VHH binders against Bile salt hydrolase/transferase (cbh). Designs and how they scored, part 24

Target 1, 323 residues: Bile salt hydrolase/transferase (cbh), of Lactiplantibacillus plantarum (q06115)
Amino acid sequence: CTAITYQSYNNYFGRNFDYEISYNEMVTITPRKYPLVFRKVENLDHHYAIIGITADVESYPLYYDAMNEKGLCIAGLNFAGYADYKKYDADKVNITPFELIPWLLGQFSSVREVKKNIQKLNLVNINFSEQLPLSPLHWLVADKQESIVIESVKEGLKIYDNPVGVLTNNPNFDYQLFNLNNYRALSNSTPQNSFSEKVDLDSYSRGMGGLGLPGDLSSMSRFVRAAFTKLNSLSMQTESGSVSQFFHILGSVEQQKGLCEVTDGKYEYTIYSSCCDMDKGVYYYRTYDNSQINSVSLNHEHLDTTELISYPLRSEAQYYAVN
Short names: E, the ipSAE of ESMFold2; O, the ipSAE of OpenDDE; V2, 0.75 times the mean of E and O plus 0.25 times the DockQ between their complexes.

## First folded at step 11 (VHH; framework vhh_7pa5_2)

Design i4 (from f2 with G55D T58I; at its last look DockQ between E and O 0.02; V2 from the best seeds 0.00; counts 0 for: pae O 14.7 > 2, placed apart)
Fold by OpenDDE, look of step 11:
Structure i4 (fold): chain B 323 residues (1-323), chain A 121 residues (1-121)
Amino acid sequence: as target 1 above (323 residues)
Amino acid sequence: QVQLVESGGGMVQPGGSLRLSCAASGFTFSDYSMSWVRRAPGKGPEWVSYISSSDSYIKYADSVKGRFTISRDNAKNTLYLQMNSLKPEDTALYYCAREGPDYESSLFDYWGQGTQVTVSS
């Protein structure tokens, strides 16, 4: 999985969801009066409205990524082998990982508020159900101004400022960020010959500044590629131009079927890509087979209600026959 | 066999009171946290109240706070819900639900058949 922030016409947040299994994901709106029940902390019976992708498992909104009506966004990304959830701690705020998204988005409007209130956060090891154990995750949290990464690892809770606005999977974010130093020589322009003064080397192609950009589907490579792509990205200062560009950025780290075998006969692929407009409250998405950009807007629904609003993903290819 | 049997429901006028009971059997009642859940016509299930195994931790939905009181008698293997100041909006089928078997479990694994509560003038 890859999550990014992007600033253009508006402020955007989104992610690729890469996995081998689909749980019939839906775009789900959690209205302000939907009772958010938590295992160890106080419930939220009145909260910010939330929109995002949920697993179609239970009536509880199990978000993969989401945005609230204030523009605060969060995405959970697999962090296998590194995530370490803890036992209950009476001196801390105990949130189970599947609760983190609704807990944060229900209460907070900015990363600043999140930072203020998660100092005693304990990601407690409480499964959703017997059938649905916890996934090892870490999270990208972002608003219009900044982003952070939350990791619960063996050493404890880690909160990182994210200067690049990118998160993938393992290893730890600080390591991923450091790894970018290895690619500091990359450029969106044609580099000068710095190989040796003893040999004249030609610029024989466009895009030579990107030579060395990793192209594989590993988490570390996707991190570099997404960061380079988004940070050098240009787009028209329009909604359509920005959203289009956002999906192109995510496209640069999309996983194609057949390239990443996870088990016998099963391959990880980009099931969906999302883009949240933090300013407008619109959730954009496309799926692997449906290249058409779909949108769901918070503002088009009644948000002072008690019932979840869900939309199945449009996952079938959309063809326009010209003739 | 785990069994949860709700009782005490009925029809009551707005402002009235009811006391629901849930008789538990087939398991060590005192080892489990319990919840009340209700389902109104045309609506999804709504969590109402939670009580820990030792009665040390209690939670309520905002919609019922100040009006409902959850309690339990571990000696009698019974869960209770005292409902005061009932409103038409409280009309629902009320279920007793058993929480996970251990402290780190979070899902209801058993439900009763439910008892109907109807608040109508």
Scores: ipSAE 0.000, ipTM 0.235, lowest interface PAE 14.7, mean pLDDT 92
Fold by ESMFold2, look of step 11:
Structure i4 (fold): chain B 323 residues (1-323), chain A 121 residues (1-121)
Amino acid sequence: as target 1 above (323 residues)
Amino acid sequence: QVQLVESGGGMVQPGGSLRLSCAASGFTFSDYSMSWVRRAPGKGPEWVSYISSSDSYIKYADSVKGRFTISRDNAKNTLYLQMNSLKPEDTALYYCAREGPDYESSLFDYWGQGTQVTVSS
């Protein structure tokens, strides 16, 4: 999985969701008065409205990624072998991993508020159900100004500032940032001959500033490629131009069927890609088989209501006949 | 410029109630978490209660839990503190405070002038 922030015409946040199985995902709006029930903390009978993609589960909005009406965004990304959830701790705020997204987005408007209120957070190891055990995750949380990474590891809860606005999977985020140093010589320009003064090396192609940029699907390579692509991106200063560029950034690290074996001959692929406009409250997405960009807007719904609103993802290929 | 103006203080007997208000201006009130802080005569400041921007996440000092209720009306840019079962120990100057940008700081970035609450028989 890959999640990014992008500042262009507006402020954007989104992700590629890479997994081996689709669970009939839906865009779900949790309106302000939907009762959010939590296992170990006080329920919320009113809260910010939330929009994002959920698993198809009737009893609870299990968001993979979401945005609230204030433009605070969060995505959960696979962190297998590294995530370490803890037992209940009465001196801390005990939140299950599947509750983190609604707990944060229901209550807070910014990363600033999140930081102030998660210093005693404990991600408690309580499964959603026997059939739906906890996924090993870490999270990117972003607003219009900044982003952070939340990781629960063996040593405890780690909260990192994220200066590049990118998160992928393993390993720990601080290793991902360190690894970027290996790429400090890359650029979007034709490089000077810096090899040695003893030999005159020529350029033979545009794009040679990117030689060494990793192209494989590993999580460290996707981090580097997404960071390079995002940080060097240009877009027309319009909503459509910015959203278009956003999906191109995510496209640079999408996974194609057959190229990334997970286990026992099963392959993961990019099931959907998302782009939230934090300023307008619009959730854009596309799916593996349908490249058309679809949108769901918070302001097109009556948010002072009590029932979840869900839209199945548009997954079937669509072709526009030109003649 | 940021401005916070407290009101609603006064004299009450033990067991009485007061409702404090804080009018906010000069910033987007609905984007900020807020606190009440009090200063008793001859003592340093004591944090009383906190409310998130959404009003869904609320904390109280142990000394007031169960007796005080913090709330806010984001449409009116107003913070409230409902104070019930007041005790002589609650006598203090009560300040409305905006939480500063540093999440670990005990400092608030803006304060009101305070409103006096006096609990005496």
Scores: ipSAE 0.014, ipTM 0.582, lowest interface PAE 8.4, mean pLDDT 91
ESMFold2 (binder alone), look of step 11: mean pLDDT 82; pTM 0.824

Design i5 (from a18 with S59K; at its last look DockQ between E and O 0.01; V2 from the best seeds 0.00; counts 0 for: pae O 16.0 > 2, placed apart)
Fold by ESMFold2, look of step 11:
Structure i5 (fold): chain B 323 residues (1-323), chain A 123 residues (1-123)
Amino acid sequence: as target 1 above (323 residues)
Amino acid sequence: QVQLVESGGGMVQPGGSLRLSCAASGFTFDDYSMSWVRRAPGKGPEWVSTISSSGSYIKYADSVKGRFTISRDNAKNTLYLQMNSLKPEDTALYYCARDLTSYDESTGYSDYWGQGTQVTVSS
């Protein structure tokens, strides 16, 4: 999985969701009066409205990624072998990993507010159900100004400021940032001969400044490629130009069927890509088989209501005949 | 310019009640957590209560829990503190604060404070 922020015409947040099977994902709006129930902390009977993609589970909005009506965004990304959730601790705020997204987005409007209120957070090891055990995750949390990374590891809870606005999977975020140093010589321009004055080396192609940029699908390689692509991206200063560029950035690290085997004959691929406009409250997405950009707007619904509002993802291929 | 103006203080007998208000201007009020902090004569600041931007997440100091109620009206840009069962120990200058970063008495700070409103509880 890959999540990014992007500041252009407006402020954007989104992700590629990479997995081996689709579970009939839905775009779900949790309106302000939907009762958010928590295992170890007080329930929320009134909260910010939330939009994002959920698993198809009727009883609880299990968001993979989401945005609230204030433009605060969060995505959960796989962190297998590195995530370490803890036992209940009466001296801390005990939130299960599957509750983190609604707990944060229901109550807070900014990364600043999140940072103030998670100083005593404990990600507690309580499964959703016997049939739905905890996923090992870490999270990117972003607003219009900044982003942070939340990781619960063996040593405890780690909160990192994220100066590049990218998160993938393993390993720990600080290793991902250090690894970027290996690529400091890369550029979006034609390099001059820096090899040696003793040999006259010439360019043979545009794009040679990117020689050495990793192309494989490992999480560390996707981090590097997404960071390079995002940080050098330009877009037309319009909503359509910015959203288009956002999906091109995510496209640079998308996964195709057949290229990443997870078990005999099963392959990880990019099931959906998402782009939230934090300023307009619009959730854009594409699916693997339908390349058209679809949108769901938070403000097109009556938010002072009590029932989840869900839209199945549009996954069937669609073509526009030009003749 | 950011402004926070407290009101509603006064003198009251033990067991009495007061309701403090804080009028906010110069910023988008519903984007921020708000807190009440008090300072008794000759003492350092003491955190009293915090309410999240949404109004849904609320915390109280142990010394006031069950007696004080924090609330906010985001439409009116106003923070409130309802103080019941007042005790002489509650005598202090009460400030509202924006985005107080810590509940620990020694480490908390805010980027903006009001002028304060005096509460005096005396027989």
Scores: ipSAE 0.012, ipTM 0.578, lowest interface PAE 8.9, mean pLDDT 91
Fold by OpenDDE, look of step 11:
Structure i5 (fold): chain B 323 residues (1-323), chain A 123 residues (1-123)
Amino acid sequence: as target 1 above (323 residues)
Amino acid sequence: QVQLVESGGGMVQPGGSLRLSCAASGFTFDDYSMSWVRRAPGKGPEWVSTISSSGSYIKYADSVKGRFTISRDNAKNTLYLQMNSLKPEDTALYYCARDLTSYDESTGYSDYWGQGTQVTVSS
């Protein structure tokens, strides 16, 4: 999976969801009066409205990624082998990993508020159910101004400022950031010959500044590629132009079926890509087979209600026959 | 797919009785603890009662103890809530819920909910 922030016409947040199995994901709106139940902390009976992708496996809003009506966004990304959830600690705020998204988005409006309130956060190792154990995750949290990464690892809770606005999977975020140093020579311009003064080397092609940009589907490579792409990205200063560009950026790190085998006959692929407009409260998405950009807006629903509003993903291919 | 369908709600006078039923399907009913949860207007959800898979363990909220009786028929995949001596404050939408296997299951946390059945207690 890859999550990014992007600033253009508006402020955007989104992610690729890469996995081998689809759980019939839906766009789900959690209205302000939907009761958010938590295991070890107080429930939220009144909270910010939330929109995002949820698994269709139960009635609790199990978000993969989401945005609240204030523009605060969060995405959970697999962090297998690194995530370490903890025992209950009475001196800390105990939130189960599956609760983190609704807990944060329900009550906080900014990364600043999140930072202020998660100092004593304990991601407690409490499964959702016997049938649904915890997933090893770390999270990208972002608003219009900044982003952070939350990791619960063996050494404890780690909160990182994210200067690049990118998160993938393994390894730890600090290692991912450090790895970017290896690619400091990349450029969106044609590089000069710095190989040696003793040999004249030609610029024989456009795009030579990107030579060395990793193209594989590994988490480390996707991090670099996404960061380079988004940070050098230009888009028309319109909503449509920006959203289009956002999906192109994610497209640069999408996973095609057949390239990443996880088990016999099963391959990881980009099931969906999302883009949240933090300013407008619109959730954009496309699926692997449906290249058409779909949108769901918070503002088009009654948000002072008690029931979840869910929309199945439009996953059917769309064709326009010109003739 | 998991389905929970509540029935039996209605309007009754204070002191009256109702019996709620919840028809469960799409899962092995007798493997799960089940709960009733209610939501009154303007209030948050309130746990009402829990019954273990075998029925050997039963728990009630203090607010309903002595008045409500939870039961189940595993052969019929049905959960019941007998509500006696109903009070206006019992007015709520009542949900049947499949309990979670969690760290603390005594609170009645659940992963699936029915659509709810409305109970109104009014003179």
Scores: ipSAE 0.000, ipTM 0.231, lowest interface PAE 16.0, mean pLDDT 92
ESMFold2 (binder alone), look of step 11: mean pLDDT 82; pTM 0.825

Design i6 (at its last look DockQ between E and O 0.74; V2 from the best seeds 0.00; counts 0 for: pae E 9.0 > 2)
Fold by ESMFold2, look of step 11:
Structure i6 (fold): chain B 323 residues (1-323), chain A 123 residues (1-123)
Amino acid sequence: as target 1 above (323 residues)
Amino acid sequence: QVQLVESGGGMVQPGGSLRLSCAASGFTFDDYSMSWVRRAPGKGPEWVSYISSSGSYTKYADSVKGRFTISRDNAKNTLYLQMNSLKPEDTALYYCAREGPDYESSTGYSDYWGQGTQVTVSS
């Protein structure tokens, strides 16, 4: 998985969701008065409205990624072998990993507010059910100004400022940032001959500043490629141009079927890509088989209600006939 | 211009009740968490209570827990503190404050404060 932020016409947040199995995902709106029930902390009977993609589980909005009506965004990304959830601790705020998204997005409007309120956060090792055990995750949390990474590891809870606005999977975020140093010589420009003054080396192609940018699908390589692509991106200062560029950034680290085997005959691929406009409250997405950009607007619903509102993802290929 | 105007202070006997209000203007009130902070005569500021931007998450200092209730009305841009079972040690100038990200101070980080409203608990 890959999650990014992008500042252009508006402020944007989104992700590629890479996995081997689709669970009939939905765009789900949790309206302001939907009762959010928590295992170890006080329930929320009133909260910010939330929009994002959920698993098809009727009893609780299990968001993979989401945005609230204030433009606070969060995505959970796989962190297998690195995530370490803890036992209940009475001196801390005990939140299960599957509750983190609604707990944060229901109550807080900014990363600043989140940072203030997670100093005593404990991600407790309580499964959703016997049939739905905890996923090993870490999280990117973003608003219009900044982003942070939340990781629960063996040593405890780690909260990192994220100066690049990118998160992928393993390893720990601080290793990912350090690894970017290996690429400091890359650029979006035609490079000068820095090899040696003793040999006259010429450029033979545009794009040579990017020679050495990794192209494989490992999480460290996707982090580097997404960061380079995002940080050098330009877009027209319109909603359509910005959203288009956002999906191009995510497209640069898209996973295709057949390239990443997880077990014999099963392959990881990008099931959906998402782009939230933090300012307008619009959730855009594409799916693997249907490249149309689809949107669901938070503001097109009456939000002072009590029932989840869900829209199935448009996942079947559709071709526009021009004749 | 950010303005925070407290009201509702006064003199009350021990065991009494008082409700403080804070009218906010010059910013989008429901984007910010808020606190009450008090300053007793000759003392430094003491954090009293906190409420998240949504109003759904609250925290209290141990000295007031169970006696004070923080709330907000985002439609009216108003913060409240209901104070019950008042004690003489609650005597202080009470400020509403807009929260910021600083976690290391003796109070939460606050970037704007009101002028305060006096609460006096005495016989």
Scores: ipSAE 0.011, ipTM 0.571, lowest interface PAE 9.0, mean pLDDT 90
Fold by OpenDDE, look of step 11:
Structure i6 (fold): chain B 323 residues (1-323), chain A 123 residues (1-123)
Amino acid sequence: as target 1 above (323 residues)
Amino acid sequence: QVQLVESGGGMVQPGGSLRLSCAASGFTFDDYSMSWVRRAPGKGPEWVSYISSSGSYTKYADSVKGRFTISRDNAKNTLYLQMNSLKPEDTALYYCAREGPDYESSTGYSDYWGQGTQVTVSS
């Protein structure tokens, strides 16, 4: 999985969801008066409205990624082998990993506000159900101004400032960020010959400044590629141009079927790509087979209600026949 | 410009109740967490209560837990503090405070304060 922020016409947040199994994901709106139930902390009977992708497993909004009506966004990404959830601690705020998204988005409007309130956060190891165990995750949290990464590891809770606005999977974020130093010579311009003064080397092609950009589907490589792409991206200062560019950025790190085998006969692929407009409260998405950009807007629904609003993903290919 | 105007203070007997209000203007009220802070005579400022921007998350100082309730109406740009079972020790000037942009590990770091409203609990 890859999550990014992008600033253009508006402020955007989104992610690729890469996995080998689809759970019939839906765009789900959690209205302000939907009762959010938590295992160890007080329930929220009144909260910000939330929009995002949920698994179609239970009536509980199990979000993969989401945005609230204030533009605060969060995405959970697989962090296998590194995530370490803890035992209950009476002196801390105990939130299960599947609760983190609705707990943060229901209450807070900015990353600043999140930072102020997660110092005593304890990601407690409590499964959703006997049939649904916790996934090992870490999270990208972002608003219009900044982003942070939240990781619960063996050493404890880690909160990182994210200066690049990118998150993938393993390893830890600090290592991923450091790894960017190895690619500091990359450029969107044509580089000069710095190989040796003893040999003349020609610039024989456009795009030579990107030589060395990793192209594989590993988490480390996708992190570098996404960061380089988004930080050098140019887009028209329009909603359409910006959203289009956002999906092209994610496209640079999408996973094609057949390239990443997880188990025998099962391959990881980009099931959906999302883009949240933090300013307008619109959730955009594409699916693997449907390249048409779909949109769901918070402002087009009645948000002072008690019932979830869900939309199945449009996963069928859409063709426009010109003739 | 940012404006915070407290009201609702007064004199009450021990065991009495007061409801403070804070009218906010000059900024997007529902983008900010808010706090109540009080200053008793001869003492430094004491953080009393915190409320998140949505109003869903609240915190209280141990000295007021179970007695005070913080709330907000974002549609009215107003912060409230319901104070029950008041004690003489609650006598103070009560300030409405906007949570500042800077990160602090402690709750109650604010960048703007009102002029305060006086609460006096006395027999």
Scores: ipSAE 0.625, ipTM 0.840, lowest interface PAE 0.9, mean pLDDT 94
ESMFold2 (binder alone), look of step 11: mean pLDDT 81; pTM 0.813

## First folded at step 12 (VHH; framework vhh_7pa5_2)

Design j1 (at its last look DockQ between E and O 0.02; V2 from the best seeds 0.00; counts 0 for: pae O 15.5 > 2, placed apart)
Fold by ESMFold2, look of step 12:
Structure j1 (fold): chain B 323 residues (1-323), chain A 122 residues (1-122)
Amino acid sequence: as target 1 above (323 residues)
Amino acid sequence: QVQLVESGGGMVQPGGSLRLSCAASGFTFDDYSMSWVRRAPGKGPEWVSTISSSGSYISYADSVKGRFTISRDNAKNTLYLQMNSLKPEDTALYYCARDLTSYDSSGYSDYWGQGTQVTVSS
């Protein structure tokens, strides 16, 4: 999985969701009066409206990624073997991993607010049900100004400022940032011969400044490639141009069927890609088999209501006939 | 441009109650956490309480838990502090502040009000 922020015409947040099985994902709006129930903290009977992609589970909005009406965004990304959730602690704020997204997005409007209010956060090891155990996750949380990473590891809860606006999977975020140093010599420009003054080396191709940029699908490589692509991206200063470029950035690290085996005959691939406009409250997405950009606007619904609103993802191939 | 104006202070007997108000203007009030901070005579600032932008997440200093209630009305751009069971130790100048932490004002606030005096004495 890969999540990014991108500042262009507006402010954008989104992700690739990489997994081996689709679960009939839906775009779900949680309106302001939907009762958000929590296992160990006070319920929210009135809260910010939330939009994002959920699993098809009727009992609770299990968001993979989401945005609230204030432009605060969050995505949960796989962190297998590294996530370490803790026992209940009466001296802390105990939130299960599957509740983190609605708990943050229901009540906070910015990363600054989140940082101030999660100092005592404990990600508690309580399963959703006997049949649905906890997913090992870490999170990217972003607003229009900044982003942070939340990781619950063996050593405790870690909150990192994220200066690059990228998150993938393993390992811990601070190692991902350190690894970027290995690529400090790369650029979007044609390099000069810095090999040695004793040999006359010429350029033979455009794009040689990026020679050494990793192209494999490992989480560390996707972090580097997404960071390089995002930080050097240019886009037309329009909504359409910005959303187009956003999906190109995510496209640079998308996973194709057949390239990442998870078990014999099963392959991880990019099931959907998403792009939230934090300023307009619009959720854009594409799916693996349907590359058309689709949108759901938060403000096209009546949000002072009590029932979830869901839209199935458009996943069947779609062709535009030109004649 | 940004203004925070506290009111509702006064003199009360021990065990009494007061309600403080803070009128906010010049910024988008419901985008920010808000806090109450107090300064007793001869002492530094002491964080009292914080409320999230939505009003749904609240925290208190141990010294005021169970006696004080913070609230906000985002439609009226107003922050409140209901103070019950007041003690002489609560005597202080009370400020409302934008963007303080839930338990300490160690992260500097952008803006503070002028303060409203609360005096608890027989």
Scores: ipSAE 0.000, ipTM 0.450, lowest interface PAE 11.5, mean pLDDT 89
Fold by OpenDDE, look of step 12:
Structure j1 (fold): chain B 323 residues (1-323), chain A 122 residues (1-122)
Amino acid sequence: as target 1 above (323 residues)
Amino acid sequence: QVQLVESGGGMVQPGGSLRLSCAASGFTFDDYSMSWVRRAPGKGPEWVSTISSSGSYISYADSVKGRFTISRDNAKNTLYLQMNSLKPEDTALYYCARDLTSYDSSGYSDYWGQGTQVTVSS
């Protein structure tokens, strides 16, 4: 998985969801009066409206990524072998990993507010059910101004400022950031010959400044590639141009079927890509087979209700026959 | 037709101040980031400052940071540049520019005005 922020016409947040199994994911809106039930903390009977992708497995909104009506966004990304959830601690705020998204988005409007309130956060090791155990995750949290990464590891809870606005999977975020130093010589321009003065080396192609940019599907490579693409991106000062560019950035690190075998006969691929407009409250997405950009808007629904609103993903290919 | 008309230029002594204005027409002004770019005699264009469509994001060239202030009035379709503590090296033709690319793109633009001359001399 890869999650990014992007500033253009508006402020955007989104992610690739890479996995080998689909759980019939849906775009789900949690209205303001939907009762959010938590295992160890007080319920939220009145909260910000939330929009994002959920698994179609329970009535509880199990979000992969989401945005609230204030523009605060969060995405959970696999963090296998590194995530360490803890025992209950009476002196801390105990939130289960599957509760983190609705808990944060339900009551906070900014990353600043999140930072103030998660100092005593304890990601407690409580499964949703016997049939649905916890996934090892870390999270990208972002608003219009900044982003942070939340990791619960063996040493404890880690909160990182994210200066590049990118998150992938393993290893931990500190290592990912450090790895960017190895690519400081990359450029969107044609480099000069600095190899040796003793030999003329030709700039025989465009794009040679990107030589060395990793192209494999590993988490560290995707992190570098997404960061480079994002930070050098140009887009029109329009909504359509910006959203288009956002999906192109994610496209640079999407996973194609057949390239990443995880088990016998099962391959990880980009099931969907998402883009949240933090200013308009619109959730955009596309799926692996449907390249058409779909949109769901918070503002087009009644948000002072008690029932979840869900939309199945449009996953079938859409063709426009010109003739 | 997109039009950008700069004004407010002139001659000032070092340490002096000027305020430039740019009147925009022919497009939806509040949909676009706007920039100031300058060109000194015999030199290429130099990006000066950018402000996003809403004014929420602002950036400056290192050469003018702390001395210049960019602002906009979307109700009046006008871009401004307050220039304080002017130096001889600030002497240039100053252009108002409509940005084509995102705020982070250091002043990539598709339309420029005719420019207003700023001369800093003792």
Scores: ipSAE 0.000, ipTM 0.242, lowest interface PAE 15.5, mean pLDDT 92
ESMFold2 (binder alone), look of step 12: mean pLDDT 83; pTM 0.834

